VHH binders against p49116. Designs and how they scored, part 170

Target 1, 238 residues: p49116
Amino acid sequence: EGPLLSDTHVTFKLTMPSPMPEYLNVHYICESASRLLFLSMHWARSIPAFQALGQDCNTSLVRACWNELFTLGLAQCAQVMSLSTILAAIVNHLQNSIQEDKLSGDRIKQVMEHIWKLQEFCNSMAKLDIDGYEYAYLKAIVLFSPDHPGLTSTSQIEKFQEKAQMELQDYVQKTYSEDTYRLARILVRLPALRLMSSNITEELFFTGLIGNVSIDSIIPYILKMETAEYNGQITGAS
Short names: E, the ipSAE of ESMFold2; O, the ipSAE of OpenDDE; V2, 0.75 times the mean of E and O plus 0.25 times the DockQ between their complexes.

## First folded at step 12 (VHH)

Design j61 (framework vhh_brivekimig_d4)
Fold by ESMFold2-Fast, scan of step 12:
Structure j61 (fold): chain B 238 residues (1-238), chain A 119 residues (1-119)
Amino acid sequence: as target 1 above (238 residues)
Amino acid sequence: EVQLVESGGGVVQPGGSLRLSCAASGFTFSKYGMSWVRQAPGKGPEWVSSISGSGSETLYADSVKGRFTISRDNSKNTLYLQMNSLRPEDTALYYCATYTPGYSFRDYSSQGTLVTVSS
């Protein structure tokens, strides 16, 4: 019927906690990450095609792809977040943990490899100068992934993914008409997102959550919030 | 304007039960999810349970699953926590909040209700 995404889905404005502390701490990093995750879920929930799949399918899709959406959000909001500063602080902490014999070498290696993959992804997106429309469609392609284990309605999800790919192609061809290979360069970045561990992302960015609760458990609750409550939290209204 | 008043705490023996209440005012209660959060002496806050505005969805911390039941009565603007099979480690100040799991939460503005589980 209509386009998959509207201009409202291009707007992706992260409001950071203020002020940024002189020394980064777990609470600041967690609050920043939580705001980005909530903004990402708000973005997904606002898509009519996503709503049409029903709440159970919506929950399964976001549970499967939240790490990919979050990583795209980190790349898109890297400057607003001062992501390089956050990652440098985490690296410094890991180097100090090696010297103090607090963490195993194998664990530190896994976390450092994750940070390097994240940095390379963000650098590649920055070099490509990905715009807001391109980010919106890349997030839609990731969101409407029909190939995650356990999904139902896979044919409809695949249809929405193909529609996202088609609309991205139309946008890129119209906007960057002289760059014949731009779309291909953009799309080949996406497979790397699935190689990044959601468990390591959770450890790096969400360690400051209160209580023993996983992102997997939080997702269905946030997605099934009443519309008035959800909108109130996004706008800061009571 | 938003006010939350907790009650129902007390001293109980291990294995006992208590029902906590939270009276809400100043907002449209039925449109907001509600949570119970506790803080043990000398510890940071720990999220316990959440319930959606309609009451259709509930979420529990692993430490309380099967023992605690969250519920609400939207006609009375009241949130409840039924606590069964209480353990000494459940001893804490209990707060109700419009807290959404996934956000950092720093503090509470209400007095809370004290639950003490002792032999």
Scores: ipSAE 0.234, ipTM 0.624, lowest interface PAE 4.4, mean pLDDT 85

Design j62 (framework vhh_brivekimig_d4)
Fold by ESMFold2-Fast, scan of step 12:
Structure j62 (fold): chain B 238 residues (1-238), chain A 119 residues (1-119)
Amino acid sequence: as target 1 above (238 residues)
Amino acid sequence: EVQLVESGGGVVQPGGSLRLSCAASGFTFSKYGMSWVRQAPGKGPEWVSSISGSGSETLYADSVKGRFTISRDNSKNTLYLQMNSLRPEDTALYYCTRYTPGYSFRDYSSQGTLVTVSS
């Protein structure tokens, strides 16, 4: 049996909407986030091990972990997205909502805490200088999580997760041979992803969704899109 | 060139039904998801429903779930929206478009078809 991931799975190129508006608005943020979500789903779909689990299992896995995959994608694409600028715009909008008495202080606090957790996560990944191979394997570890409720084929999912962990270890030991504790520093970042609310991620990045449809409802549609349509969505060109 | 032409709108009483159609041309229809979006007077656009390129997956806004049915006929390059149990709040100009549910953009513009629910 071959490696879990090939070189094609390391390539993760986000195409941003252009031009960037004079003032960042909900539509631009939602479009940018949607492109990253599509890219993340396309990445997952391209993995032979993922395909082998079947469509029902694929849908269940992605529904359970999309927020973790999305957050890893935000960290990986932070520079391309100008994520710090997007988060600053969101913070400014929230501060204006406090001034206008439109939102409860408790809700604003909850959302602000989520933004700070996200910033801390992205900053920690940047400081570690996580490379494309490391991101690919971290995403695979998250994707092949056997511990989500309602999953079938959990033993096979666990085997794929273990394979991802082993291949990450082999890569890090070979590439960063002088940094004995690098793998440990990388892996201890993953539990923080489980503490981040998918509901708040939806509110921050997907508030501009027309009709306010949940990401959970959109996932089966994205996963079953034709390849040509899928490619058009992730590049914004067609 | 890409063209989308909506039809089937009209005036109907509350509780009535209408079927909207969208004739598509200029692209490979079966390879693209399609959506219905509406805009009521004085309001912003509201996503109504989407269907995958193959027709195997559908999504609906909570406001129309159980009342509206989206479908497509890829052999005719036509998208449909069956609207049952219509309410005054369904009054809007209805547009079809090539775009994914939940995205804040449309990749094509059309004239739309007007639906008025009143007597």
Scores: ipSAE 0.012, ipTM 0.414, lowest interface PAE 8.0, mean pLDDT 83

Design j63 (framework vhh_brivekimig_d4; at its last look DockQ between E and O 0.01; V2 from the best seeds 0.00; counts 0 for: pae E 15.9 > 2, placed apart)
Fold by OpenDDE, look of step 13:
Structure j63 (fold): chain B 238 residues (1-238), chain A 119 residues (1-119)
Amino acid sequence: as target 1 above (238 residues)
Amino acid sequence: EVQLVESGGGVVQPGGSLRLSCAASGFTFSKYGMSWVRQAPGKGPEWVSSISGSGSETLYADSVKGRFTISRDNSKNTLYLQMNSLRPEDTALYYCAKYTPGYSFRDYSSQGTLVTVSS
């Protein structure tokens, strides 16, 4: 059996909406986030092992881990997205809501803590100087997580996760041979992803999603989208 | 050249029903998700519903959920919107578009079809 990932899975290029507005509005933030979400899901689709699980299992798997994948994507694309600026804009929008007394004190605290956790995670990944291969394998590890409730084919999912872990280990040993504990430093960051609320992430980044469409509802739609359609949205081509 | 032509609009009483159609040409229709959007007088465009290329997945705005049904016939390159239990607030010009939820609205070249719900 061949490797889980190939060099084609290392490429993860996010194209931001153009032009960038002077003031980052909710629509810009939402579209940027949507593009990242779509990219992440299409990336998953490009993995043969993912396809082998079947559509129902694939959908369930992505529904379970989309927040983790999205967060890894934020970290990986932080510079291209100007993530710090986006987060600042989000905070500013929240301040307006606070002034209007639309949020409870407890909710404000929860949201601010979530933003802090996101920023901290992304900063930690930047400090580690995670490369494209390492991100690809980390995304694969979180994607093929067998410990979510309601999943089918858990044995296969576990096998794929093990392959991802092994390939990551081999890559790190080969590429960073002088850094004996790099693998451990990288893997120890993954638990932070599980502490982040998918609901809060959705509220922060996807509030501008037209209508009250949930990420849960849109995931099957995205997974069945043609690659050409996705690319057309990015380039504006008809 | 991409062409989209809407039809089926008209005047109906509250509680009535209409079925809109959109004839598509100039692209491989079955490979693209399609959407309905509407624009009421004095308001901006509003997303109504989307359907995947194969037709297996559908999405609805909360304002129309349970009342509207989006469908498509790929053999005829046609998109449909069944509108039931119509309300005055549904009054708008309705457009079909190659629109994906989460992205900015594009300029539409189509003329749309007018739906008026009035007593």
Scores: ipSAE 0.574, ipTM 0.817, lowest interface PAE 1.1, mean pLDDT 91
Fold by ESMFold2, look of step 13:
Structure j63 (fold): chain B 238 residues (1-238), chain A 119 residues (1-119)
Amino acid sequence: as target 1 above (238 residues)
Amino acid sequence: EVQLVESGGGVVQPGGSLRLSCAASGFTFSKYGMSWVRQAPGKGPEWVSSISGSGSETLYADSVKGRFTISRDNSKNTLYLQMNSLRPEDTALYYCAKYTPGYSFRDYSSQGTLVTVSS
């Protein structure tokens, strides 16, 4: 009943660690990425439709789509994060791995191709000038994907995704009434998200946080985190 | 202060060759691996090739394998990239990069050396 998203779900304000170091390091990159991950997970948790699915379904859904949500968040926050600078620093880190003989040549090629794909996705979204409402609906479409294995309540998830698609269409038609093809141009970007490897995203952005633990392992903790506790982590911690 | 100065770029027709150089100073060159990275107009940085500090290990992106050769002369503190069979898609600003123990801020306002492949 009612809209899937309200104006409160459009707010997506990433705060970067301060001060920015003279030389970007693994800690700064991992802290910045962790803040984006937390923001993305708590954004998902704030949606009444998501809350209605129950904790087991919520955990399964986020485990299935966290990398796509994270990638949309990277695109949305690319300027605030100075993402191009972060990716350049990661390229330098990969050279350290060559020096230390930690990665094979095939792995480095795979990781470099992933970085290129990520940059191209973010550039394409910036070129389209995707606004905050559009990002919110795109995230909802990605979040409520019923085709991931192991999900329960797939009928209800599918109905929520259809509702997100309808609300995006209505928003674009109302807000960009003179741009007949805007919705189509936005939607053709989504398949690129499935090409993003969660394994490589973890290696690129979360090596300092995870040790030998995957993002899948911490998702239940993040989703159970109290809102006041979350706000302290994002705004008061560095 | 670490300095890396690229040179050897220019305009060349498809199928032609160029040799890029990177003069290094401010660090013990032979102790660090080096890379070439390129940035085409309107695109993000793309890794091209890497070489270990001793020069014994080399690595190439698929897009350049068999056409480009990375090398170094540790007595001259110089990194090289021999670029053969150049294609229009090789058009880019080319930068060299140094190994660091962590990440370093990369200044994209630095000159690099421009390679243009055009008929």
Scores: ipSAE 0.000, ipTM 0.130, lowest interface PAE 15.9, mean pLDDT 79
Fold by ESMFold2-Fast, scan of step 12:
Structure j63 (fold): chain B 238 residues (1-238), chain A 119 residues (1-119)
Amino acid sequence: as target 1 above (238 residues)
Amino acid sequence: EVQLVESGGGVVQPGGSLRLSCAASGFTFSKYGMSWVRQAPGKGPEWVSSISGSGSETLYADSVKGRFTISRDNSKNTLYLQMNSLRPEDTALYYCAKYTPGYSFRDYSSQGTLVTVSS
């Protein structure tokens, strides 16, 4: 059998909405986040192993792990997104909500703790100088998680996850041959992704969605989208 | 140049029905998902429904689920919204859009079609 990922799966190019407004608003943040989410789903959809699992399994896997994929994408694209600037704008909006008594103090505390966890995660990945190959395999490891409730084909999913882990190990050992503990330092970062709430991620980045549509409900629609529509949405070309 | 022209709006009594149409031009209609978005007087835009390019997948806002049906005729480049069991709260200007659910919707440049549900 061939490798789980090809060089085409290492390429992960986020195109930001242009121009960036002088003052960030919920629409710009939501469009930026949506482009990253769609890029992440398109990335997953392009993997032959993922396709081989079938549409029902594909939908279940992405529903279970979209927040982990999205967070890895935020870390990988932090500089392109000016993520620190986006998070500062979100914090400013949150502080305005306190002044207007629109949110409870307990909720604001939960949201601020989530932002701090996200910043710490992105900072740890930046400090480790995670490269494109490493990000691709980390995304594959979280995508092919066999332990989510309700999954079918769990044996096959587990085999793909193990293959991702083995290929990451091979890559790191060959590329960073003198850093014996690099793989361990990278892998120990992954459990933190499971501690971040998908509901809070939705509130922070997708509050500009019109109507009461959840990320969970749009996932099967996005996974079945035509390639031309995917490309148009993630680049803003119409 | 993308052009979308809505029609079919009008005045109807509660419990009545209307069928909206959207004529699309300037792009390959069958390759893009389409949406209906409405804006009631004094309120922000609300997403109503979406349909995939092939028509195989549809989505509905909770407020219209079971009452509205989105459909398309790719041979005619036309999007439809069948609205049944209309309620006063459905009163709004209705826009069709080349809009994908999950994105922040910032613009609709067409005139829309007005739906008024009253006695």
Scores: ipSAE 0.519, ipTM 0.783, lowest interface PAE 2.2, mean pLDDT 88
ESMFold2 (binder alone), look of step 13: mean pLDDT 81; pTM 0.815

Design j64 (framework vhh_brivekimig_d4)
Fold by ESMFold2-Fast, scan of step 12:
Structure j64 (fold): chain B 238 residues (1-238), chain A 119 residues (1-119)
Amino acid sequence: as target 1 above (238 residues)
Amino acid sequence: EVQLVESGGGVVQPGGSLRLSCAASGFTFSKYGMSWVRQAPGKGPEWVSSISGSGSETLYADSVKGRFTISRDNSKNTLYLQMNSLRPEDTALYYCARHTPGYSFRDYSSQGTLVTVSS
């Protein structure tokens, strides 16, 4: 069979809302995060192997791994997003919330620990200077994870994950031939993604969603969109 | 420019029905998902329902499932919300919204249409 990912799947370009406000607010952060999530789901949906698993499997798989994909996207797009500035704004908001007794100390601690884990992850990826090809394959490895509870078709998912691992290995060996342990240093970072709470990610980045709309409800909706509609959403203007 | 104009609101008794309409212009309507959002007196905005650009996929808030039906007519650039078995709790100003690329549901600049369910 051909490669799991094509050059089109390596390209991952986030377009930020404009203009950036003078002071970051929940709506700007939510819109930015939503754009990254949408881009991540569009990326996943464009993979032929993913399409081959069928709609029900696609929905279950993305519901299980969206937080891992989103976090990898945050690391990859950290400069475009000015992620350090966004995280600083969130921290300042939490400090103001404790001052006004709006959040419990235990909740603030949980959220701060999540932010520190996210910062550590992004810093580790930056120090390793992960390239676009490596990010594409890392996203494929987390997407095609056969070990999430409740999944069906696990044998086929496992084969696609193994293919992603093989192609990443081939890429790293050819591109970074002098660094024998680079792949191991990269892969050891991935388990940390599963320790990050999707509920806390949703609270930090998606608080600006209107009403009772959750990421779980949005995922199947986006994945079932027709191609023309999907492309229309991305362009912003028609 | 993008314009959304809601209509069809009014005063109804509990158990009654209303059909809201949203006339869209300034963009290719069929390429965008659309939502209904409401704001009750003294409360923040609450998402009600969403529909894909083709109309093939719909979502509903738990509070309206089985009572409300979202639909669209792409030939007329019009979004609809059929509201049945109305309750006093459904009293709100109703807005239609075009989905942004990130699905934040912020792209509504209209005046809305008022629905009052008298008890």
Scores: ipSAE 0.210, ipTM 0.617, lowest interface PAE 5.5, mean pLDDT 86

Design j65 (framework vhh_brivekimig_d4)
Fold by ESMFold2-Fast, scan of step 12:
Structure j65 (fold): chain B 238 residues (1-238), chain A 119 residues (1-119)
Amino acid sequence: as target 1 above (238 residues)
Amino acid sequence: EVQLVESGGGVVQPGGSLRLSCAASGFTFSKYGMSWVRQAPGKGPEWVSSISGSGSETLYADSVKGRFTISRDNSKNTLYLQMNSLRPEDTALYYCARFTPGYSFRDYSSQGTLVTVSS
């Protein structure tokens, strides 16, 4: 009955590790990405509709879509993260790995294609000047995707996705009334998120100095975190 | 400043047990998940286990499930790792760190605690 998202769900503030090192390293990149992932999970778990689906469904949905949510977060926070600088550092590291015979050429091609798709996506979103409300609804559309394999309660999930689409349409029509095709231009960007491999995202952003922690294994842990613990980790407050 | 001090390591025979401790200071301990990370001689770091700030949720690497137990005492700002059924492969320097995916156990100038499993 009420709106799917409140004004609190529009606020998406990433706090970066400080200070930024003179030369980017794996630790800084992984810590930055971890903060964004944590912020994205906290955003999702704060939605009443999401909570209403229950713990098992919540875990399944986030496991299925975390890469799409993370990529939308990268686009939204690209300036705060200096994402272009991070991606340049990753590319440089990959090129050095080729020179040292540490990775196969075929694997490097897959990873470079992923980076180019990510850059193209973020540039498209920047060119469209997507605002905070639009990002919130796009994340909701992605989160409430009924079409992932293995999901139960798909009819309720689909209902919430349709509600997100409807509320986005109403927002865009009222706020950007002069731009008749803005919604269509925004929505045609979403299928590209499904083309990006979660395994490659994990390898690029989350294989830090702590070793072999899997995002799949970490998701239920993050979703069950105490609110105070979560706030401390994403803001760096102590 | 944030400080983490590990202790409790030693030499133990295969099948033996050890309990590691990590004394934390310089931050609100109960607000942070904590992790144990190990580094064997000549190898890179390997994540071992994590525990939520409240202690209600735990995670374990497949190599230690059923053998290791992570716990914490927030009143003492102390993290623990109970290690049972130790194997030669568990020989490493053990570090504690604040938990996030990608956080380095080397964020702090900690010495770690050495665990050697040998006959």
Scores: ipSAE 0.240, ipTM 0.593, lowest interface PAE 4.2, mean pLDDT 84

Design j66 (framework vhh_brivekimig_d4)
Fold by ESMFold2-Fast, scan of step 12:
Structure j66 (fold): chain B 238 residues (1-238), chain A 119 residues (1-119)
Amino acid sequence: as target 1 above (238 residues)
Amino acid sequence: EVQLVESGGGVVQPGGSLRLSCAASGFTFSKYGMSWVRQAPGKGPEWVSSISGSGSETLYADSVKGRFTISRDNSKNTLYLQMNSLRPEDTALYYCARWTPGYSFRDYSSQGTLVTVSS
């Protein structure tokens, strides 16, 4: 009955593709996003509580929350990714698409609103100076969400979410003892994650996927990937 | 030293079938997902299908879904692609790769196997 997360689950290190191109293109953005998605899924699958739920439940949970995990990952890795530069490149591409009449005005409005929500979220987290322990527990709270439609084992999932919430509270109260309202400021940011469309995230970051494979289709594949294969992908090993 | 050797390509008429094979060596085949990637003349590479190390999960590009079947025999270190209801637009050089969608293509420096759908 130890803690839900160990120190190994606090470590979240994104390795970016190298070299960075002179001009950002859809392939570089897609590979960067894919590495973050893979890191996020591998992080989730390494949690003993997550493993205990079984493969079918694991797949359903990640399919339901991958966009929330990915967005938390974007905020946590914003500096490593140069996320502001990536978003600026996406905005520039969208502005050019408007002038070339390639996208409808309604669709562009939806995408721009999504980018604004994403920027606001990442800026809020940066302003709060969220640390690695706090990010780990926020990701666990999101991962162990019992309220998604179609989930089984919801009582066990709720138990793990409550454990994540308790451990976050204990950590924040101990580490930031003089900031009485810190936990409330952190938790009030989480509902915004559910307002962001997974379909728009997929269009913004994963449009460079060769063969139009969907993230929903990739999830079961990634969750069953061997650790050695995953490590080979992120390090470029033979 | 990782080695991948494709075979089974040929000329077939529209509506026909072909079965591609990829013989793998130099790594623990059963621990790695495998993919088929194709490149048509004058075009960039296109991902076709992937299969997990155990064979329990498969992925297909929308253009081939329902027509192609990816499979593997881990006891023989061999990857397969069964192609049915072939169309002229399936004409391409087909590569097998130790690659997962979302990453840059790697491990496809082999010769590939040519599939031509025409008379």
Scores: ipSAE 0.360, ipTM 0.682, lowest interface PAE 3.3, mean pLDDT 86

